# VH-VL binders against q08179r182to404: the designs that were tried, part 16

Target 1, 223 residues: q08179r182to404
Amino acid sequence: KLIEIRKKTSEFLHETLEESNLITYNTIENAEKKQKFLNFFRKLYSAKEGKIMTFQHDEISAIAQMFKNDSVLDNLSRPQLAAMSKFMSLRPFGNDNMLRYQIRSKLKDIMNDDKTIDYEGVESLSQEELYQACVSRGMKAYGVSKEDLVDNLKVWLELRLRQKIPSVLMVLSSTFTFGGLPKENYSKAFSPLAEKKETKSKYDDLLDLYYDGILQVLSSIPD

## First folded at step 4 (VH-VL; framework fv_prolgolimab)

Design b42
Fold by ESMFold2-Fast, scan of step 4:
Structure b42 (fold): chain C 223 residues (1-223), chain A 119 residues (1-119), chain B 106 residues (1-106)
Amino acid sequence: as target 1 above (223 residues)
Amino acid sequence: QVQLVQSGGGLVQPGGSLRLSCAASGFTFSDYWMYWVRQVPGKGLEWVSAISDSGGSTYYADSVKGRFAISRVNAKNTMYLQMNSLRAEDTAVYYCAKEGYSYGYFDYWGQGTLVTVSS
Amino acid sequence: QPVLTQPLSVSVALGQTARITCGGNNIGSESVHWYQQKPGQAPVLVIYDDSDRPSGIPERFSGSNSGNTATLTISRAQAGDEADYYCQVWDSSTYVFGTGTKLTVL
């Protein structure tokens, strides 16, 4: 069953992401971007050491944008690639490069679909189309109301198309959301208190949840 | 070093056919989408066709749909454009191009091949 | 179906800053890429994903993209920067190029 596969693969990825170097500091081309990157991760590591830190959405987006799908995939181990492949409803086979190829191709298909849905409007989708769109993006869909599926997809499109968060980080952040249990040692350490004051709509709550998922992925990077 | 070397091209009569080839080296060909982009001499760039990394999905500009066929043989590191029912307005320099590391842009281009459709 | 508008030409004095715009409805939600093409040559990628620069492209080249306008900025313009410049986006399954801008360095 898909839900069981996704729970199992999410748990595995959560446990093993810290073993991967998802980005190399020296591949960041711009001196300003390098300084922002260093400052952000110093703040994250302070939070992991038990200090309470506030992270702005724009701050998270700026750092997430520095990641490239190919670089992330190149630094994932074979078991991690296989887990990600299964989470995305792909049949994992072949060597490491074949797994990267399958994931890259699937991410491109999702990106094509994202642009089409955004153009036509999320509200134009039938209930079945909406369900399949959410499932293909790693969202929880079984037992979820149509209203909530619409909000989920709108948040995905905002982050993917407007905030330009890389597809691979979106999928990895979905594993933290789908798995149900965030990592205790740092998820409590950062708080979007400024955004929390104005976060009263369901859309805003969901947006905050997705940014938290992205933070959890970024927090898994060593050093 | 990434290289895209094009061949084929030349003069063909209206209604004729021509096949362009693009030989790739310096990267894992089977991992990347590939493209054809053309340019009428003195005018702008126009996307023609796209092929997925496996060759399982193909896309075409409306102006060539039904007449052109993109294909690839990953074992040979080569991509092709089969051009049928050629028209005078198909006269252009045709470039093959490789997708970049994120998506949807062309990081390396072939040298270009001139196709002239004229009597 | 051209959806990307570029000025036909832009002139810049040697050593000054040139700005080439690419207009499109909600283009800030797209990833914009920029190509330089010199006469008789294939296009060369100069900016990708709005603001990233490929290896070998000088720091004088930068990009931005927000709202309805993407901009390629060339600081300290040199004679060798004279070329046609094209913006490009991937929109669904279609790859759309701007009409091109001829940059003249005076």
Scores: ipSAE 0.000, ipTM 0.440, lowest interface PAE 15.5, mean pLDDT 81

Design b43
Fold by ESMFold2-Fast, scan of step 4:
Structure b43 (fold): chain C 223 residues (1-223), chain A 119 residues (1-119), chain B 106 residues (1-106)
Amino acid sequence: as target 1 above (223 residues)
Amino acid sequence: QVQLVQSGGGLVQPGGSLRLSCAASGFTFSDYWMYWVRQVPGKGLEWVSAISDSGGSTYYADSVKGRFAISRVNAKNTMYLQMNSLRAEDTAVYYCAKEGYSYGYFDYWGQGTLVTVSS
Amino acid sequence: QPVLTQPLSVSVALGQTARITCGGNNIGSYSVHWYQQKPGQAPVLVIYDDSDRPSGIPERFSGSNSGNTATLTISRAQAGDEADYYCQVWDSSTYVFGTGTKLTVL
């Protein structure tokens, strides 16, 4: 049932993210960062107009780091909050603020768990512990080998702890791994060649997949 | 077997109060959310209220907020609905219901209790 | 709050297939549940989580849900299937029932 729930909520979020302003210009506290933000989105919107653009991991991380969990959650509608909650295996009731609090609390729990796993080492976990960690973070885990679960969790920790990407963007990017639309039906802001694929390992492939997902989330912002 | 047995109800004047009871058996009552759903005779179903497994969280339809209070006593396997400031439009058969194995639906229902509020 | 619209009535001949629809904006993103109610009786769950069947409900009952329409399908209709049918969704803060459909078996 979890896989079916995640597929449905992912499809809904993909279709509705363009209707949301996940961050406003005024949430960025530094003039230098505001200029970088504006330049990045100018580049994204140029790609939406049909220009071929190349995006590097470093520039995606720099922009993603400017987002705050609270700001993103404040800009999601009630149906989007409910979909995100269901995707994360939560069963909340209440108003928008209660939904935001419950999601925020879950993300905080995951972040604390991230630090513990990183301290002990991913490879110290049993297969059952790896499975539960991946499921909790919105990853595909059923039928996935131990080696692939390890790689998935290592990529998550790199992006969360070292690249400082907000957990809310990580969860939203994970939704793009479930039941995607056919490529010809995609509304894409960038060419398939925009991020060059020079991958050499499963870890590198997963890293590219996550950055592509983050870029897709960012490209859904209309501002 | 799962059973939900309801009691309470009857005729009351507008502005009056009634308390409905729902006694549960055949399952671990403290593990499940419980609900009240009502139905005006000849009309459709309308959700009224929900209570969490611990009783720590309660939720209400907009039409009854501030007037109805849901509660439960897990030690007695019983749920209640206290209805205050009753209106003619509250006239309905009230069902208690148990949440399903996943969530968001009602897998077992009580027999229903008629509440009539005179005009 | 989302509104779930059902046809007022549906007729089916004995042994044929009945289809009851439940319309709602983006209903495919919700889990849809279906209840059967006979006169003077409490509702009975016949389908939960779009397509799952409770113990004791015959395989003739099935469900689907995509886009803006969920459907309850009753194959090889029997006289005993004649009843009112309601769809229902949960949206984190509320429970919404459909308008209800009366199924008549001819």
Scores: ipSAE 0.000, ipTM 0.421, lowest interface PAE 17.1, mean pLDDT 80

Design b44
Fold by ESMFold2-Fast, scan of step 4:
Structure b44 (fold): chain C 223 residues (1-223), chain A 119 residues (1-119), chain B 106 residues (1-106)
Amino acid sequence: as target 1 above (223 residues)
Amino acid sequence: QVQLVQSGGGLVQPGGSLRLSCAASGFTFSDYWMYWVRQVPGKGLEWVSAISDSGGSTYYADSVKGRFAISRVNAKNTMYLQMNSLRAEDTAVYYCAKEGYSYGYFDYWGQGTLVTVSS
Amino acid sequence: QPVLTQPLSVSVALGQTARITCGGNNIGSKYVHWYQQKPGQAPVLVIYDDSDRPSGIPERFSGSNSGNTATLTISRAQAGDEADYYCQVWDSSTYVFGTGTKLTVL
């Protein structure tokens, strides 16, 4: 069963990502970008120490954009590559280079499909096409309403194509969002006393959830 | 060194057909989307068509949809634009162009091929 | 479909800074790319993803994009910078080019 496989591989990846060096500071050549990278991780580590910190979407995107698919895959261990392969509905085989090739090939397929779907419009997809698109991207699709599948795919395309977040980070972030919210119940209850009474749309709520997933991946990176 | 070398083009009468070719070298052709962009003499740039890296997906500007067909043969590192039912308004210099490292821009361009549609 | 508006022409004195604008509704939410085209030649990419330079493009070329306006900035202008400049965005369904700006270096 796909759900069981994704749950097990997600748990394994969550436990082991901190052992991986997904990017080295010295590969960032632009001095301004290096400073943003350092400031972001200082802020993130302060949050891990219990300090109350808020993260803007644009600052998360700016940092995520600095990662490259090949560099991330080159720094994943064999068990992590096998887990990622299984999460993506592939049968892992061969040595490390064959696993990386298999994953790269699948990510390229998803990337090309992203461009195609975005060009034609998410709402133009048939029910079967929409379901398959969500499943292939690591989204929970069984028992999910058509409206929710549409919204999830639109958020994916926004982050992948417009915010230029690398597909490998998108897949890894899906492991943190697959099957539900983080352990802490997310209950930002509506308050009549709250300033700026503008309520967020369903799309905005999903966008926040996906950014949280990306932030979880980034928070697993060692210093 | 990345090179895109174009051929074809010329004078054709309205309603006629023409095929343009774009031969690529200096990069892994099968890894990149490819494009056609045209420019009416003295005017601006207009996107015409796009083809995915495998050739499995093709896209067209509304002005050429149903008349033009983009294709590629990865084994030969070559892309084509088949132009049918040509109109005077199709008169332009046609450029082939390669997808950049990320989406949505053209990092290398061919030298251009003039297509003139007139009676 | 977005309409990208550029000034028809911009003049700059040798050694001074030229600014070429590209106006579009909510263009700051899209990535803007810039091309230089000299007479009889194919376009050349000079800025991509709002502000990044391709290899070989001098650092005096820079870009920005926020709100409804993207800007190509050419500092310390040289005679060789005389050309037509086009902005461009990908808008999910199509690739849109600006109207083009002729830069004259006095």
Scores: ipSAE 0.006, ipTM 0.523, lowest interface PAE 12.5, mean pLDDT 80

Design b45
Fold by ESMFold2-Fast, scan of step 4:
Structure b45 (fold): chain C 223 residues (1-223), chain A 119 residues (1-119), chain B 106 residues (1-106)
Amino acid sequence: as target 1 above (223 residues)
Amino acid sequence: QVQLVQSGGGLVQPGGSLRLSCAASGFTFSDYWMYWVRQVPGKGLEWVSAISDSGGSTYYADSVKGRFAISRVNAKNTMYLQMNSLRAEDTAVYYCAKEGYSYGYFDYWGQGTLVTVSS
Amino acid sequence: QPVLTQPLSVSVALGQTARITCGGNNIGSKDVHWYQQKPGQAPVLVIYDDSDRPSGIPERFSGSNSGNTATLTISRAQAGDEADYYCQVWDSSTYVFGTGTKLTVL
């Protein structure tokens, strides 16, 4: 029951992520970047306090890029690491360091695979390869059309390879999506500014969904 | 129709060795992780060892690490537990068990094999 | 490593509801599985993933898991339900069984 496992682990991670200090302000090695970080979180906290705020995709990407996989994993507790491993279809075993190693190894495999798929083109994958790629990245795949799987993978590659969003944040973002949180809440509290250029409505909807998920992860960081 | 049939076991003196076997049928053996779980007569269940579907990864409880070796031969649908340097505290009924669909539980168990370690 | 605490014994009258608890720190964040073991027999899975039943297990068996306590509930208890019951979790480094509960059907 992969879907049930992912729902349970997503719910747990959503509830507990606020207990984790995913990035320390002091680790940001640039005064201007520190100021952008502070301004972003002031805006995010204002949205949580009931003010209607809009977030641009480039603004979200700039902040997300400040995170590193190792730093995020170092700040997750053992239960959170176990939940993340289960979500990623890993069979984790060992102490905290072994769990971090297993997750790092899986993320590295996915990152290498991302580059290969991007080079050869998403459309070159068979249906089985598309299913496996989407499942491995925490996406919904069972019962999803081939066209939707292609769009999901294209959005993932855009965010990972071109927007340079860390894979750990992408996976954590997927857990918020699996939690079935109301779209209405995301739109009101964490709405990104609508992009003027629309090329593919379904692709654009997925892109917004991923950015909303990233905002949810970022919003869970302690004040 | 899923069946796990165990063999091996018996009486052995402290410091001795025994090998247990578990023959599987009714499912695609090479697709599933396999386990050993033991139970001291009249006491509770204790996990002993795990082996991945390919046999490439093995795991052990701290109490048996360095003394027991789990292995499998997928072509023969059979799993083994080689027990060395046996101690009185290893006296138990040993069960082989199959992984369920999702991780972390045992959906089918063998009948159990008694191992007695005494002088 | 984690300890799962169960009551040593629970008694239930025929036709009544039995509840067997499994206590563990933050056990609600884990998937809990339950096994039934009758004397001289191998354990049988009766509940997996907190509340799911394997094929062949009666609807009288149900499970829940929240906070620090997981519970196996056996409604309309029958004489044939008399057995030892074990909860179990996978804690990513070990497979941990509860201390076991003997259910007596009066």
Scores: ipSAE 0.000, ipTM 0.463, lowest interface PAE 13.7, mean pLDDT 80

Design b46
Fold by ESMFold2-Fast, scan of step 4:
Structure b46 (fold): chain C 223 residues (1-223), chain A 119 residues (1-119), chain B 106 residues (1-106)
Amino acid sequence: as target 1 above (223 residues)
Amino acid sequence: QVQLVQSGGGLVQPGGSLRLSCAASGFTFSDYWMYWVRQVPGKGLEWVSAISDSGGSTYYADSVKGRFAISRVNAKNTMYLQMNSLRAEDTAVYYCAKEGYSYGYFDYWGQGTLVTVSS
Amino acid sequence: QPVLTQPLSVSVALGQTARITCGGNNIGSKNVHWYQQKPGQAPVLVIYDDSDRPSGIPERFSGSNSGNTATLTISRAQAGDEADYYCQVWDSSTYVFGTGTKLTVL
């Protein structure tokens, strides 16, 4: 049931995210950061228009780091906030500010849990703890092997704690894992260039998948 | 303005106990992890303990595990370090410190409290 | 636990550039933070997340981190920069500090 709920809320968020102004250009403090932001989105526009473009992980991280949880949540509509709440296994209630508070509270709980898991080590978690951690973060967990759950959580911690990707973008990127692909031409045009390695692990594949999800979220931002 | 004001400390005999306090102001105390870091006079910095924003998770350096207990009372904006079974090697200036904007560093420090363990 | 190795001391002439290194295995894969400590005072954060400056820290302070070495760079050195400097990382359930470097401004 959870899978079905996440699928439906993901599809709704995917369809409507393009209508949201997730960041205001004017809020970017540093002139160099503003230029990188503009250059990145010019590149995304070229890709959306059918030009073949590639994106490095460090490019995606640099832009994603400019987003703040509160700014993103402030620019989501009530239906989008309700969908995100449901995706995170919360019961949406109240007005827009109550929904934002509910989501902020859940994201804060996840952030604190991230730090706790990082202290203890992912491998120290029991099967049940590992399953609940993945479920809470919007990951596919039912029927997933312990090894894959461990890898998923390690990728989350890498992006969240070390790459400093805002948790709201991490959750939104997870909706692209549960939801359908974006328009086929978008996926083809701007898939991230995977780090080329002579041999590739499941961890590396998951890392590429999460970066692709983040890129999909960023690609949905209008102008 | 962020401030961390420390109290407690002093001279104690080996095997004795002391409790340090750190009073916070200028930020939402309940939103941040808090830490204790110590420094032997004339030597470098050593992390001692960490406490989660709710107080539900606590962590300790191997050198103090089982002897020190970190705690916090968010309603009072105060963090504590209960030090038991003190040893001569625990002699140091103890600093409380606040978690930075992002994970993994200390953006504001208290003024420090000297703890001397000697006979 | 990994040890972060710093030179015991570095000297710099007034107005010149000082570079303080922090060596550690795969330190480039970690976030490095730098603290300044003057005699009798608490440490002050001068660089976080490899290269970011806190509000109030002069632009002449900068940082880099790659491979096995992180570097704190202080350009246009001033007498007031004379202090001990510590690098720091979070690693496997612990916060690790460097051995510390005394900077002397000649």
Scores: ipSAE 0.270, ipTM 0.715, lowest interface PAE 5.0, mean pLDDT 84

Design b47
Fold by ESMFold2-Fast, scan of step 4:
Structure b47 (fold): chain C 223 residues (1-223), chain A 119 residues (1-119), chain B 106 residues (1-106)
Amino acid sequence: as target 1 above (223 residues)
Amino acid sequence: QVQLVQSGGGLVQPGGSLRLSCAASGFTFSDYWMYWVRQVPGKGLEWVSAISDSGGSTYYADSVKGRFAISRVNAKNTMYLQMNSLRAEDTAVYYCAKEGYSYGYFDYWGQGTLVTVSS
Amino acid sequence: QPVLTQPLSVSVALGQTARITCGGNNIGYKSVHWYQQKPGQAPVLVIYDDSDRPSGIPERFSGSNSGNTATLTISRAQAGDEADYYCQVWDSSTYVFGTGTKLTVL
């Protein structure tokens, strides 16, 4: 039932995310950050028009870091907030402020859990703990091997704790990698992320997948 | 206005025990991780211990593990550090500190409490 | 045993720019935070997440972080900037402080 709920909520969020202004240009106060923001979206819009463009992980992280959880949640509509709550295995109730509170509370729980897991080490988790950790973060977990769950959680912790990607963007990016398919035209426009100089590991493949999910969220931002 | 007010320091002999207290005000105490950081007089800063917002998870530097115990009582907005089996090397000013808005940094610090372990 | 290396001391003339470095392997992948400590006082956060300023910290304070070096820059140095400065990172299982730098304003 959870899989069905996540598929439906992912599809809805994918279809409606373009209607939301997830960041306001005027909130970017640093001139160099503004220039990076404009250059990134110029490049992204060129890719959506069919030009082959390469996106580096550090470029995606730099732009994603400009977002704040509260600002993103403030710009999501009531139906989008309800869908996000359902995706995160919460029972939505009340008005917009109650939904935002519910989501903020869940994101805070995940952040505290992220720190705890990172301190203890991902490999210290039991199979059930590992499964629940992945499920709680919107990851595909049913039928996934223990080794793949470990790698997925390690990638989440790298992006969340070390690359400082906001939790709300991580959850939204999960909707592009779980249940729903990204828009085919966007996927075609994006060149494969630049290969690492060394041979790619399974971890590196998952990292590329998560960055693609973040890129899909960013590609949904209008003009 | 955020305030962290410390108490409980003093002079203690090697092998003795001491409990430090940190009383918080001006923020929702139960929403933040809390920390202890120490500083040997004239030296740099060293992290000692961390406690999660609920008090359900506690962490310690290797130098104090098994001897120190961090705890908190959210209903009283207070955090504690119980120090047992004290050594001369534990002589330092001890600061309580609050986690920043996101994570990984200390946005507000207590005034510090001197702990002297000497014969 | 801090793994973040800072110069022991830095001197700057009044009104000039001071730069304090914090060296660590791949520190550019971590968020670096900076604290100011005056004699007999608790540390005060002056920069967090590499380059962000808390409320009340003047724009003269700025930070950067890339590769193996993070830098705290203090423009138009004032007498009141004289203090010890510490960089700090969270590296998974612990909180690591730099060795500290004494800034003298001449």
Scores: ipSAE 0.006, ipTM 0.516, lowest interface PAE 12.4, mean pLDDT 81

Design b48
Fold by ESMFold2-Fast, scan of step 4:
Structure b48 (fold): chain C 223 residues (1-223), chain A 119 residues (1-119), chain B 106 residues (1-106)
Amino acid sequence: as target 1 above (223 residues)
Amino acid sequence: QVQLVQSGGGLVQPGGSLRLSCAASGFTFSDYWMYWVRQVPGKGLEWVSAISDSGGSTYYADSVKGRFAISRVNAKNTMYLQMNSLRAEDTAVYYCAKEGYSYGYFDYWGQGTLVTVSS
Amino acid sequence: QPVLTQPLSVSVALGQTARITCGGNNIGSKSVHWYQQKPGQAPVLVIYEDSDRPSGIPERFSGSNSGNTATLTISRAQAGDEADYYCQVWDSSTYVFGTGTKLTVL
């Protein structure tokens, strides 16, 4: 039932994200950062037009870091906020401000928990604790092995704590994991990234998948 | 115009008690965690206590656990620090501070209140 | 509890660039915030989340954080920049301030 809820809310967010401007030039206060932002999206739009482009992980991280949770939430419509709330297993309630507060509070709880888990080590968690941690972060967990849960959580922590990717983008990226773009479009858009590694561990595969999800969110920004 | 206005400092004898107040304006007080940070004159900053937006969770530095109690009354936009069993080493300027929009930093600070513990 | 080590003092000439470091084990995995404190005044946030500036803070203030060292950079130093500077992180168990650095503008 949770999977069904997440699938439906993911499909809705997928269909509507292009109607939202998740970030604008006014939210970027640094001239150097504005230029990097412009260059990245020019490259991204070229890829969307069918040019074969290579996207490095550090390149994606640099742009993702420019997004702020509050700025993204401010640019989501009420139905999108309600969908995000449901995806995060929250009961959507109240006006837009209350929905944003509810989501912000949940994101803060996850951020605090991220640091606690990182400090103690992912391997210190019991299977039930691993399951709950993955579920609360929008990951698929039912029927997933302990080893795969550990890898998923380690990738999440790397992106959140080391790459400093905003948690709102991580949650939105998870919606692309559940809803999924058609495999043909996914492979075409991100094949250069996938081709970077000849030999991959499960961790490396998951890392690529999460970066691809982030790139999908970024690609949903209108021209 | 975010403002944090402090009161309640002063001179107190070792073993005594004192309560500090921090009156907030210019933002939705009930949406933010609040903090107390102190500074011994001429020394560095030391975090003392934290209180969640609802007041349901409180946290303390090891140096003050069991002696200090942080509280807030959201209807009054005011936060308090009740200091009991005061020691000479608690002598410091005490600042109230507001959490920023993301986790773990202090975007606005009160003017500070001097607490002197001496006989 | 992490320990955040800063140099006791840093000197910079007017118009030159000052760099203040904050050392800590794996500090690059944490978000670092920086505060400026002038004598007799409350601290003022100058950098948050490693590199972001609050409204009202000049563009000549910037920050970075990688590996074991975070750095506050003050370009085109002015007399008014003379102050104590503190780095700060949130760890799951506490809020930790650096030892503080006195910046002198010559």
Scores: ipSAE 0.000, ipTM 0.448, lowest interface PAE 15.7, mean pLDDT 80

Design b49
Fold by ESMFold2-Fast, scan of step 4:
Structure b49 (fold): chain C 223 residues (1-223), chain A 119 residues (1-119), chain B 106 residues (1-106)
Amino acid sequence: as target 1 above (223 residues)
Amino acid sequence: QVQLVQSGGGLVQPGGSLRLSCAASGFTFSDYWMYWVRQVPGKGLEWVSAISDSGGSTYYADSVKGRFAISRVNAKNTMYLQMNSLRAEDTAVYYCAKEGYSYGYFDYWGQGTLVTVSS
Amino acid sequence: QPVLTQPLSVSVALGQTARITCGGNNIGSKSVHWYQQKPGQAPVLVIYYDSDRPSGIPERFSGSNSGNTATLTISRAQAGDEADYYCQVWDSSTYVFGTGTKLTVL
């Protein structure tokens, strides 16, 4: 059963992600971007030590955008690559480079599919197409309503295509959804200039959940 | 170093056909969506067509739908625009353009090819 | 169908700040990209996704996008900035370009 495989691989990735250096300070060329990166992680480490900190969506996106698929995959261990491969419904085989190639190829396929879906509109998909799109992106889809599948896919497209979150971070974020809610509770915040929204929609709740997942992936990075 | 080099174009009578070519180098061509954008001399930019990285999906502006066909041959790093049933209003400089690392914008453009439709 | 409206022309004195607007209904919910085009040349991307700069574009170029108006800001204007500027968004399976603005550096 796919659900069991995804749950098991998610739990393994959660346990081991802190052992990986997903990005290093020295890979960031621009001095202003380096300072933003350092400030973000200082804030994140303060939160891990028990300080109550708020994280804005635009702040999370700015830092997540600095990551590159190849750099992240290069820093994952063989067991982590195999777990990610299984989570993505691939059959892991060969050496580390072959595993990285398979994952890169799958992420590229998903990205191209994202563009096609966005061009035509999520609403243009049949029930079966919508289900398969969500499944292929690591979303929970079995027993989920059509309206919820649409909202999930719209949030994915927003983060991937408009917020430019790397696909590898999106997949790793999805593993936290299958493995349960984040261990640490992070404060959620909106842009200071955004209109105050007193009533949240399902879309807004999903958006917050995905940003929380991204934060959890980023929080796994060592000092 | 990304380069898009265009060829084809010229003078054609109304109802005629032309094929434009765009040869790409300096990036993995098969990883990117590609586009055609045109500009009537002295006027603004108008999007014409888009093709997915594999060539499996194609999109067209309403003004050219049914008359133009976009295609690509990834093994040759080349994209084409086949223009049929040409009209006077199709007279323009045609640019090929590459999608950025993210969806929805054009990070590199070819030099442009003039197409003149006149009797 | 949807129209992105730009002023036909904007003038700026050398060393001063130019602002070029791109008006569209709820454009703040879309990602706006900006292109510079000099006579006889292909367009060049100067701003993408509202405010990001491509490599090689000076920090004098910045962008913003909120509500019904996106703005391209060129600080410390130079003679070489004189060009036509176009905003662009993706909308309903099409790529829509603005009407274009001619920037004159006095």
Scores: ipSAE 0.000, ipTM 0.463, lowest interface PAE 15.3, mean pLDDT 80

